VH-VL binders against Large ribosomal subunit protein uL10m (mRpL10). Designs and how they scored, part 8

Target 1, 224 residues: Large ribosomal subunit protein uL10m (mRpL10), of Drosophila melanogaster (Fruit fly) (q9vpl3)
Amino acid sequence: RGKINIQRPKAPHYERARVVAVTQPKYPELPKAKSCFKTRAERTQQQQENPYNEIIAREVRNWLDHSRLVAFFHLSSITADDIFRVRVQLHKQNLHLKSYGSKIIEQAVKNTRYEAIVPLFHSNHCIVFSPDPEKTAALLRIVRRVPQMVLLGGIVEETMLSRNQLVAYAQMPGLHAVQAQLVQTLSQAPGHLIQQLQAHQNSFVQVLDVHAKNQMNEETPKST
Below, E stands for the ipSAE of ESMFold2; O stands for the ipSAE of OpenDDE; V2 stands for 0.75 times the mean of E and O plus 0.25 times the DockQ between their complexes.

## First folded at step 3 (VH-VL)

Design q25 (from a2 with heavy chain H99S D103E; framework fv_anetumab)
Fold by ESMFold2-Fast, scan of step 3:
Structure q25 (fold): chain C 224 residues (1-224), chain A 118 residues (1-118), chain B 111 residues (1-111)
Amino acid sequence: as target 1 above (224 residues)
Amino acid sequence: QVELVQSGAEVKKPGESLKISCKGSGYSFTDYWIGWVRQAPGKGLEWMGIIYPGDSDTRYSPSFQGQVTISADKSISTAYLQWSSLKASDTAMYYCARSEYWEYFDYWGQGTLVTVSS
Amino acid sequence: DIALTQPASVSGSPGQSITISCTGTSSDVGGYNYVSWYQQHPGKAPKLMIYDVSNRPSGVSNRFSGSKSGNTASLTISGLQAEDEADYYCSSYDSSSTPYVFGGGTKLTVL
């Protein structure tokens, strides 16, 4: 920041770890006793149970639980001025742009119905939250003008939607109850139908597994 | 359906104050920006500034910062452009226009001609 | 004077195609896909013809198209008609001085 008249464009591949290190609040350091020596395995286990990660993961779950619209984006290199402009336009529509580390997102959605989103966050990403699903059209109009943000998919009324399904939802008439029902059961996009079929397949596999176990457990040993 | 209606033409003397209006109808007034664009006689378009009526967030062109005041009254769906002291160089046609963002205007008012002469 | 450079005038005959250029820098036209074009007939308010480089609002003839290459945006009018005779202004987002800037305008003459 002290260099004279030297301008460098932001690197195309943003380093996520750097953002986390800069923006992440420092949690209180626990007292360490000299007699408390840990093995490598014990230290690894302690690191994985970091309370800081749990706090942020709970924040992400709170956003997911209280937002009726969640949209996932790949984020390419973008200047601070450009992202600020985007945040202002989004905020006017009650749309909240957030960035979280991939491991925190994994922890937040683990053992939830949204665990399938984890692969979307293996590269640079951001998420937009809103309590108002009627704002989906406004979101897509704003983001269409930001080539650095590429829509990957989203969640509307607790239903996971592909990119094409989210675009279709944005074009539906403003009948809130009808839109919610259509999202749940009658999406015209093939991706949503495939996802519903995959859910049915998983349920069917579980039924078959339970039936097989019941038959095995109920089978009376045959005397020899 | 969407319409912006501006106040009538004004003839003023240098040093006088003036406030012109732009009333929006046919849309949610608080969900769109209202911008002001000036056109001096025989000249091109100049962007003056923009306001978001929902929270009164206002942005000015550097050329007009401090020279004019932009405001809005969301209860009557009306935006305003105001001068505390007019100059002869303020003689121009003034347009209000609606924007979903800042970078383009999709609907325009009919314009208000302001003439400042002694 | 002007931030974006447009030719002062352009002319064409009915049925032909004409192109109006709009040249800026990497901080406006070249840096963003936020170029719009306005048509203004004498004594009337401007009308949006193109936004975000190449998109047409409802009610704008498909004879009007927009494009961009590097620091230059272009408005092309095909099948030129007498009613197209007007002043045309380009505009863009500008990160360097203002959030919004207009070109100097181009007078289109048909004949």
Scores: ipSAE 0.143, ipTM 0.572, lowest interface PAE 4.2, mean pLDDT 78

Design q41 (from a18 with heavy chain E106F; framework fv_anetumab)
Fold by ESMFold2-Fast, scan of step 3:
Parts: sequence; C-alpha cells; structure tokens
Structure q41 (fold): chain C 224 residues (1-224), chain A 119 residues (1-119), chain B 111 residues (1-111)
Amino acid sequence: as target 1 above (224 residues)
Amino acid sequence: QVELVQSGAEVKKPGESLKISCKGSGYSFTDYWIGWVRQAPGKGLEWMGIIYPGDSDTRYSPSFQGQVTISADKSISTAYLQWSSLKASDTAMYYCARLDYYGSWFDYWGQGTLVTVSS
Amino acid sequence: DIALTQPASVSGSPGQSITISCTGTSSDVGGYNYVSWYQQHPGKAPKLMIYDVSNRPSGVSNRFSGSKSGNTASLTISGLQAEDEADYYCSSYDSSSTPYVFGGGTKLTVL
C-alpha cells in the first residue's frame, strides 16, 4: 500500500549492511525437547539453587545502574587472544566488555525498566559498559575492527536506543547541545506526558482562579 | 568543510632533522585518526602510520617503526611527522590523510609535502 | 610491507568498461569488508572513490563500482571517459602485519 518511491532508495549505510550480512540466517539449532517439558516449579527450583546466579545478576544490575553508556553486541566465534586484545583497547577508553548468560541477564533486569533487552540475548552476545557516554564514538571506532562483534543497540543516559540511533548519536561531534536534547527528549517522553497532563489540570485551576478574581473586580475573565 | 593543510616543501641535507605538519579544520580534530602516507618519486602509496589525537594512540607500519615519529597538538589541531636524522632515501612526497570516523578508509587528503634530501 | 597485487596497467576506449583487480589474502582483502579505492592524477593528492568494498562517497560518479569475491576486490569503471585516466590504488585492513596495506597501483590509460 502507498506510493512507489520515485527516488531509488540509497543502499544501506555500510554498518547496516554489515549487520544485515552478519545476521543473515545461520541454520537454527534443533530445539531441546527436555527443556520444553520442565515444570514451572522445576525451573524456579533451578534458579533458587544456584547462588552464583544471584551474585552475578547483582553485578549486572550494578553495571547497568552505574553506566551511562551500555552497548549490546551479537558475538560470533572469536579466539581468546583476539577478544583479549579488544578488551585491552576498550579498557584504555574506560569501556568494559562483559559476557553473561541469558538467564542471568533476565534475572538481573526482571521488573526493571531494562526488561525489554532480554530478547537481545537469546543468541551469543556481549555487553560493553561505560560511565561516560562520550565514549560511544571511541567504542564504535574500536569494534569496527572486530567483525565478530555486531552492534544491536544500547542504552545512553538511561534511554534505550536502536542500532541506528546509537550510531547517529556517535556521529554528531561538535553538536553537544543537539545530542543532549535528543537524549533528554527520549528519556523524558513519559515525564513529558505526565507534565502535560498536570499542565492541563493547572490551567483549569488558573482559569477558575482568574474568573473568581475578575468577578470580584468586575473585570472580563479569560475565555474558558 | 573538512580541510587538511600541510606545510610547504622542504630541501634538506642528510643527517638534518625535520618536522612537517598537517593542520585539520572543519571537524572535531580529536575524534578522527590522522594518517601519513609516503610516495617515493614515480612509486606507489605506502602507509607509514596513524595517530588518534584525542589520546595520542599511535600505530606505525613495521617499515617505519623507529624511523619516524608521529605526534599531534590538540590545541592547534595539527599533526606532525618528524625525523631525527634524514637520509637520501627519505626523498618523497608525504601526504597526511584523515581516516573516517570508524578508522577504516582515508576520506580526506592533504595536498602533500615534498621532501627532498640531497647533499 | 607486503603490498596487495594489482595489474601495473589497464587500458580502454571511451565508452567501454574496464575492471581493475586487487588480490590479497584471508588476513586482509579476503577476511574483511574494509577495501577502499583511490584515484590519483599526476601531481595531485589521491581521492577516495570507493570505501567498504562497494560504497561511493558523495560526488563520485556512479560509473565507478566496487565488488569483492574471496581474496580479490575489483574496481569497475563503466562508460570510460578521458578524465578517468589516472593511477588507481586499492587499500585494505590487514589483521596480520599492518592495520592498512596499499596495492602497488594500476595506471589506467584511455586510448
């Protein structure tokens, strides 16, 4: 439905094309039948009987709470030496590469505003944390050399950003005010709605107050 | 608009020191790698090294490691290539070039600095 | 440093299509999509023509296209024109010996 695009669409940006190429179908692993037949009680028992998972989930929550930049990556097969070299380069920029199991991440973010990230971790993954969102550019520069790491998206200033939004954020050097406004607009979307509702209520009260005062002073009140 | 302006041509004798410059403008100098590329008379392009001015992280080609020093001064948005002691074999055109934001290709090039070393 | 392999020269007539090859190994051209092509006219600085194998920067004619198969990248110039006569260099990321490596260069002659 709709009109045919008169202008031929530009080819996807290099980074988008690479992500699409890397995410092109790998044949899915056959489902494991036993996992599908576990009772809810057995699943709950497994989670409760592993104290290590609670400790690591706490660590994940701590990283999320103290990081102003969080980036999520799909991770293809990579050697220990190669990932170590990437970790060293990232660490020099106060960027911290971490890997956690899907169940630990789910446990860490359950009932938090970050719960929406869980689907990103159903395959091999890694996460980069930093207290400094200005390091987004440095992060993308470093991982550009690591084709095994494919950017999926991230969180900047507690706002979830898609891959394209995160890349756009990184590509605005010298536009600090624009970047700050974008992040604030996205992060304050719920607050802005609440503020608008409160403003409507306050406007109604002010109209009533002005009307009452004008009635006493014989002035024409503002139209309701 | 992005521009890289290099210092003028140099004529030197073997054993002399030299420092040539590349001034960037029209972009955030500290957020992009600057590279140096050599071209001997009538020959092809040869990568020498790169520097990230934001943290002075420098990477050299094995052929030029220990032969030259690459540096940058953030306060004046200028990158440098220097020799402690020139040789006749250093006679070449030297280009500075900015790498793209991700450091993968050279998107803007300076006009080049011709260095001639002869006695 | 080990240079990527390009033919020393290629030639074509106006209106024809020509292709310049750039051959490396699995540690450079074959391993990554970080191939770029540069055009250099005599006495001038190189100009970026293609980046990331097949992408054109703004201002570069759509007559220029890039591709890659295995360890060989190719630059194709269609509708050949006199102003295309120049030296062409490929470049790639190299994971083993240097982060960047250039090809030896190809002189294009428009006859």
Scores: ipSAE 0.000, ipTM 0.442, lowest interface PAE 14.2, mean pLDDT 76

Design q42 (from a18 with heavy chain G103D; framework fv_anetumab)
Fold by ESMFold2-Fast, scan of step 3:
Structure q42 (fold): chain C 224 residues (1-224), chain A 119 residues (1-119), chain B 111 residues (1-111)
Amino acid sequence: as target 1 above (224 residues)
Amino acid sequence: QVELVQSGAEVKKPGESLKISCKGSGYSFTDYWIGWVRQAPGKGLEWMGIIYPGDSDTRYSPSFQGQVTISADKSISTAYLQWSSLKASDTAMYYCARLDYYDSWEDYWGQGTLVTVSS
Amino acid sequence: DIALTQPASVSGSPGQSITISCTGTSSDVGGYNYVSWYQQHPGKAPKLMIYDVSNRPSGVSNRFSGSKSGNTASLTISGLQAEDEADYYCSSYDSSSTPYVFGGGTKLTVL
């Protein structure tokens, strides 16, 4: 008990009304009769036309255009600490884990060659980007230990791959070496190329024949 | 062939410093984690900590945080475990082992370094 | 001291099958498929026998198999041989004490 406040208050309607007006949430509310005309389509369109979403969508387009490896995952509930640990381990292999809203992804890939990926993002998701397609094996090795991330598919060297195709790709030798060999072969003149292949073929066959004969002779027991 | 080779046995007195080594060969040293596992005489295995040599990211078990220092020199493919001041309770076999991921399994193990601390 | 519970000892005769259990909680064995098993002979370094619950490294006999049910992982050794006599340790990722923990170990005796 005890008297703590002055019984005659100041002009409370001015001070309190002003504070309440400033601290109240700002809703772009329409009168109830007007609000019945606001559709889900109008709300969705307003959300997509947000300038902030356009900036993030541009970021997504840059990642897609400058990454030679893109992998798409369904993401189940995961703690901030756990996803941070996964992100750190991926970053060590030049793999960049990103999460974007489905509307932002849809906006980013609209009218691009990547538009076909939109159905993959109707549920909770994340994307891993890398400039190095040879890191696909490392990616699958790391993600194998994260049950909350389920591989859906991806893009390698601008080619869309299913989950099974990505797994198969990870087991291949380095594509840069295979492509370099193909380019080397294709850049040679037809007559010169045929002559080189013929010469190498004959040398290789001769080496194999000598080796096989030597191995057969070596297999013969040597006991003096 | 993947191989981890550890430094030789050590006999020390309490209060002395010590640094033991683990050299990796036959693989890309900077692409794998190196873990340190302790085994006291007649006791089980206990992990101490791990390091990623590519960027020296180091994680310690709560029991060994502040008790030891783990480091690596990627130029010579060698990881280290160091004590500033040894205790008699540090007497144990120390193993290094390779991990693919920080929370994975140890696929290759070093032969072990026996550390004896007595007065 | 021990994070994962293993029986102190298990015994069997040649040709029999034995199972070693490894019991944890939902933050380790129960929550993840990241259980590994190691074999250690006296005076030697441990050897990986099983990883990710049930996978065998190359060179490990198919007599060794792993499984998991709830908070308990199991290592089963079929066609028991004298050289299987060793200490066996389980290991699991632990979300509360990362990156992982070991079990107390089980001594397998082949009679």
Scores: ipSAE 0.006, ipTM 0.493, lowest interface PAE 9.9, mean pLDDT 77

Design q43 (from a18 with heavy chain S104D; framework fv_anetumab)
Fold by ESMFold2-Fast, scan of step 3:
Structure q43 (fold): chain C 224 residues (1-224), chain A 119 residues (1-119), chain B 111 residues (1-111)
Amino acid sequence: as target 1 above (224 residues)
Amino acid sequence: QVELVQSGAEVKKPGESLKISCKGSGYSFTDYWIGWVRQAPGKGLEWMGIIYPGDSDTRYSPSFQGQVTISADKSISTAYLQWSSLKASDTAMYYCARLDYYGDWEDYWGQGTLVTVSS
Amino acid sequence: DIALTQPASVSGSPGQSITISCTGTSSDVGGYNYVSWYQQHPGKAPKLMIYDVSNRPSGVSNRFSGSKSGNTASLTISGLQAEDEADYYCSSYDSSSTPYVFGGGTKLTVL
């Protein structure tokens, strides 16, 4: 009778083989298509007609509306592990790294004050959002050690800034009010600074007047 | 402005516990990583581990995992390195350094704490 | 071991140029542009001389330069001076749980 049940122990081996097959990493095959242009065009058209894009575009608009700091980066080849580590460091500073397709970004910012950013996204890119513009210095500190991320520019307090302007903003003292005034000065005529320069001129004249009075206040020899 | 000040030299016997300190000043202590570096006499530099004081995220080099404990007290801007039971092989200069996760172009180092373990 | 490979010693005469190599793998030196070089004088804490492969911190002489090719980073010191005599360590980002590794160090002697 042992022959009747001889095949019973083989069932667990078949189950093990199935579990291994299910958990095996799937490697995509590189397609060698003779009509690659047709396939590419067809795929692009399907993506453009996907209504899901409008849902993601609304998400992007929500991030833009609720973030006082938005920074745009070109993203070179980087491993999933490395980008995850960058996300963790950024998240500790209340900075949120997001990646969206160029078409979705175009849809999100079309007919808004931010439409000018679209040319920045012709190649691989990512965006960092934060409700806290004082974290710009922390952002640049983290990113300078990630050469795969190249700063292109940003938006601070709804004001578009170039890379150099954003770097200048980051170098301000850690006082939000002072940084907000700088953003206004960089984007608008510096009327307030002209007033301050006039105040300096008036102070200098006062100093000269006091000095002159002090020197003449002492006795001056008179002859007759 | 930015400064890291370490505790003074220690002379201990094998089996004793020890806790050395590194006090940061002139910057936001909770916004930077603090790393610990060991240098045995006449030997090179070795990373022991790092800590982010803002959330106590701590990472150890494989060679030091389970051999030391790194901690921080953000109320007094001080990071710590401690041993439950010292060995003669723990004799070394210990440095603390302020770093970003990937390092910083303006890294700052403490002056070092010499730990001597002998019977 | 996580240590990067450096020559134990190099020597040069005043005014000459020397190069110190730092060899790792594709998971550290070869994979990332986050190589730093440190100078250490006896009894002193290390001083950063080069960061991100080739960048100099403010106050570091332009006689110090860095480069990288494949898995090997190099520190070049031109116009050697007596005060350059020190130990030099390379350091690189590594994607391990501790994101830094050091080289074994190179003693520079100026004869």
Scores: ipSAE 0.059, ipTM 0.533, lowest interface PAE 6.0, mean pLDDT 76

Design q44 (from a18 with light chain N33D; framework fv_anetumab; at its last look DockQ between E and O 0.08; V2 from the best seeds 0.00; counts 0 for: pae O 14.2 > 2, placed apart)
Fold by OpenDDE, look of step 4:
Structure q44 (fold): chain C 224 residues (1-224), chain A 119 residues (1-119), chain B 111 residues (1-111)
Amino acid sequence: as target 1 above (224 residues)
Amino acid sequence: QVELVQSGAEVKKPGESLKISCKGSGYSFTDYWIGWVRQAPGKGLEWMGIIYPGDSDTRYSPSFQGQVTISADKSISTAYLQWSSLKASDTAMYYCARLDYYGSWEDYWGQGTLVTVSS
Amino acid sequence: DIALTQPASVSGSPGQSITISCTGTSSDVGGYDYVSWYQQHPGKAPKLMIYDVSNRPSGVSNRFSGSKSGNTASLTISGLQAEDEADYYCSSYDSSSTPYVFGGGTKLTVL
């Protein structure tokens, strides 16, 4: 499955570049959501008590509460354009990429079961939310194409997972598949278990028989 | 089993061009980043760059930007590192390695290609 | 640019425990678990020994362990063996202009 090239295509040949420059519809520059992915320094400076912080914090809580999959990423030297491209790709998979300030996150998760995530937000980070934990594999597949996004960990089905655990989870068969396998294994196991149980019983009976025979032989009076 | 096999040792003169290769096998070559690492004689490891063979997205270390070209041919599961004009300072062992989903170096490395540039 | 500093050399006797430090200048080394350790024997490719600060790949001896404190990651080798004599490199993912960085390497000598 082809990686979405988030890099600026190599500058086309000068002539092609000229044609492209002239023919490119001047789409209104989408407001560069520069504000969502500010550097740590930029975020720290803006962390003045904004009356809207509570509103945003509620939003974050809402996302956390309604998501079955939450993944935390560190962002390394990623451009707004790159983020946008990734966002689009994620969105196609019903994965929602969001970025919040550390203070907002702290406020959002204060006195909640998610308080442990606060240390993850000391630098430039983003969060991916999904209502579907089965999208974990899709998420990893997408982000592996983006070296600027470094997975830190996540929450799946209300369980905090490390990076490695999340990867392992993504590789596991779905719950239903696992259940099916379990049922299959259980259905096959009774025969073996019964055999093993019977084996021990049979062995015990054999030992008893041997013992009984030996005792009978000892009680046979040597007819002088 | 995942394996990376690199091209053989090269002896070149300054000013010559060179292209070395790294062939991947045992996995989907297009689905993983592959990187190049330089190690000068008696020196440490240096990250040079990475490429995603699926779309040829390439990232360079600032130190190597413009100094080398990293490419890939997905049809033959091969990544390349090339110089247009070699310098004596390019004398080194060069390793390719696969990266994991998160951009970390995995335990899948090529055997290395020794490049010697001497007058 | 992030720099990872390692001691140039460390030595130990068989059976001893030694520690190699890797100190970073950025918060990433201290704040996140993206430190890896590689072992390299002469003329061989690096081998991943530890990833994500403290995780061992399959096949790596439990004598190798990783930890971090503050901005310093540490590789500990317990029960030192002759075969452990090699160069060891730490690496980290950086948010700076250089996403990947290696330490300068540490030569481990088994006495």
Scores: ipSAE 0.000, ipTM 0.478, lowest interface PAE 14.2, mean pLDDT 81
Fold by ESMFold2, look of step 4:
Structure q44 (fold): chain C 224 residues (1-224), chain A 119 residues (1-119), chain B 111 residues (1-111)
Amino acid sequence: as target 1 above (224 residues)
Amino acid sequence: QVELVQSGAEVKKPGESLKISCKGSGYSFTDYWIGWVRQAPGKGLEWMGIIYPGDSDTRYSPSFQGQVTISADKSISTAYLQWSSLKASDTAMYYCARLDYYGSWEDYWGQGTLVTVSS
Amino acid sequence: DIALTQPASVSGSPGQSITISCTGTSSDVGGYDYVSWYQQHPGKAPKLMIYDVSNRPSGVSNRFSGSKSGNTASLTISGLQAEDEADYYCSSYDSSSTPYVFGGGTKLTVL
């Protein structure tokens, strides 16, 4: 009987629940059951880490520390030629496509606020890093041609965003750190918080030219 | 104002060729996937394939691979669906749609092109 | 190839809530949050009602809601109205096929 007082539909999916856990307290993780039976594969997974994992984990930490945009993708079946072409296209936009084992990610994010991302790396995956948060729209434009790369969510300006939040961020002009926090705040379930922020959002939109999407050039024409 | 306008209805005989069109306007045609969807009479929707007009990257559903040709002419913002030899079973409504894989973008459909293949 | 499974028909009275299911596999509905729902009235092109499992496009009534559990997505229509009588299709990203696959469709009848 009614122990929880929130009437909401079921959680959308594993990936959404994991991204919400990253943007919310760490406690609401998806359950992953493991049995006590052991196989050769399970025994191999229990081995101590490769000595070179520390070097690679430092590389991941450096990318996390220097990237204002981090995006996480599920990577379905894709040829080596296709992934290479995607990597080249991303590189042209200062977007760096990487893949690391879950052990290395766990080691890299230990004792950081990003520990909650580790479960995202249990399936085939890739990560895109960039120092340029304004490249979020370019990232999404490139990967929309690559159906094998499925966006899970990301980090913008040190703020964790779900897939929907990251897409919404990419469509908002200017003030990227404020935009990321605003998108995250507007997506919270409690109605009172949304009510208080609607006035802030309306003022923000009034200041920004929402019709500046026609050409995303560095030399944009003046509006109003 | 995004619009997809398809070519008019077609009545054909088995064995004839056909090319129907889908003209996109009001957006950057080369920046979005265009997909084709078949709906046989009284049946559901089926994805046939998609094309990215910017570089002509074309992907087919396995059940339609080799059965049709999807192409685009970016100079006139038009996508095409072609048959080299029509069958009676190709009688259907055919839609084009501008695709957005991540759902935060608008999703636009053409009005449909009815293709009737009978002796 | 395999279409997503939907019931062939569903019916309800005005004012009721009804739910349409869409069952796939871990390669589509179960594996990703890229489930969409389309409404189609006779002679018209499909209209997007729900995207990304639970999001409504601008202009879609809040009577329409979506959810997912495991390999099954659901469209719920509350406060059923005569205008809701139509065919409804789910669609999902599918890592084993073309990027999208449709369900077989569900005819909603308002009694």
Scores: ipSAE 0.006, ipTM 0.435, lowest interface PAE 13.4, mean pLDDT 73
Fold by ESMFold2-Fast, scan of step 3:
Structure q44 (fold): chain C 224 residues (1-224), chain A 119 residues (1-119), chain B 111 residues (1-111)
Amino acid sequence: as target 1 above (224 residues)
Amino acid sequence: QVELVQSGAEVKKPGESLKISCKGSGYSFTDYWIGWVRQAPGKGLEWMGIIYPGDSDTRYSPSFQGQVTISADKSISTAYLQWSSLKASDTAMYYCARLDYYGSWEDYWGQGTLVTVSS
Amino acid sequence: DIALTQPASVSGSPGQSITISCTGTSSDVGGYDYVSWYQQHPGKAPKLMIYDVSNRPSGVSNRFSGSKSGNTASLTISGLQAEDEADYYCSSYDSSSTPYVFGGGTKLTVL
């Protein structure tokens, strides 16, 4: 039994301002020009690509270029305090959790070898980067305990891997086994790999439906 | 094979210092948390605290903050629980366990160290 | 009250099923699926029987099962046997303190 305070603030007890600062993107304030009465010219300007997105897209490309391990996750609803604790555990293993908008990811990977990842980011997502591919096993161990994060796939040594391939990679000892897996992955048809990644997303949706139904069942005893 | 081996039983007088150990083997010592659990005679289990040996990040149960010191030496894969001045109320069995941050998912506990403090 | 709430004792006959409850708050049992159950025989270290609410470690009998509803987790032992007589402790991740909190323990007596 933990201690309960009925006057507890809505914000998490653990330094929410610090957690928000860690996760919040830093953008210059946009002019206060957006309202229901804005002009057609102003609406046309909104359709132009935002230069701040280009800057963040370059940051994403830099992470991709300098990371030998990149893992992609679907992210369900999670508190800022809980995601901060996950980030701390990951950081102890030189694993860096980042969140970017889908348009920014598309812009970052368009016309690159990584363009195939775009379909993974239609819903809420996050990415884990590391310069150390040997930390894949540690990553999977940590994330196994975070049901809000579901592995979709990744990139190891610049090679696209499905969820199952990334799990298999984590179990591989020795350089020769890893190189053989990477060569096989590179020879796969892009359509087949994407289809596998989409299948994992579909399986995840089914798991979420089961979880939602379990939540409904849990609410019933409380209501009665 | 993962194994946690704790130091032998101790008999001490009130006011004496003590340091007991828990040596891990068969795994990457710096990649897992080590927790300490106390069990007074005829009483239940109590979490004392945990340590991450890779960076010595240590967290104590409120009941044990300031009462004990938890430390680890990653060069010899050993975690420690230490008292500067023992009390009769410190008489208990002390266990170490290998944990993930959210709790144990495998049965890796030390055999326990019995500490008896009497006049 | 810092510890998770368990009944002090429970009893059953061989072949019967018994259930032990473990009640916490939204910051521990109710908020997370990180509930463990431990079995302890006199003079022995605790043995992990259940982790993550309902999962069994290798080597644990399928007679042991776990579940959770709201702020209460439950351990069920079916086909009760004499060797099941032990103390049982629940433990949960706790977001408001050190990462873990134990229940007060339940003495299971096989009659």
Scores: ipSAE 0.367, ipTM 0.696, lowest interface PAE 3.4, mean pLDDT 79
ESMFold2 (binder alone), look of step 4: mean pLDDT 90; pTM 0.911

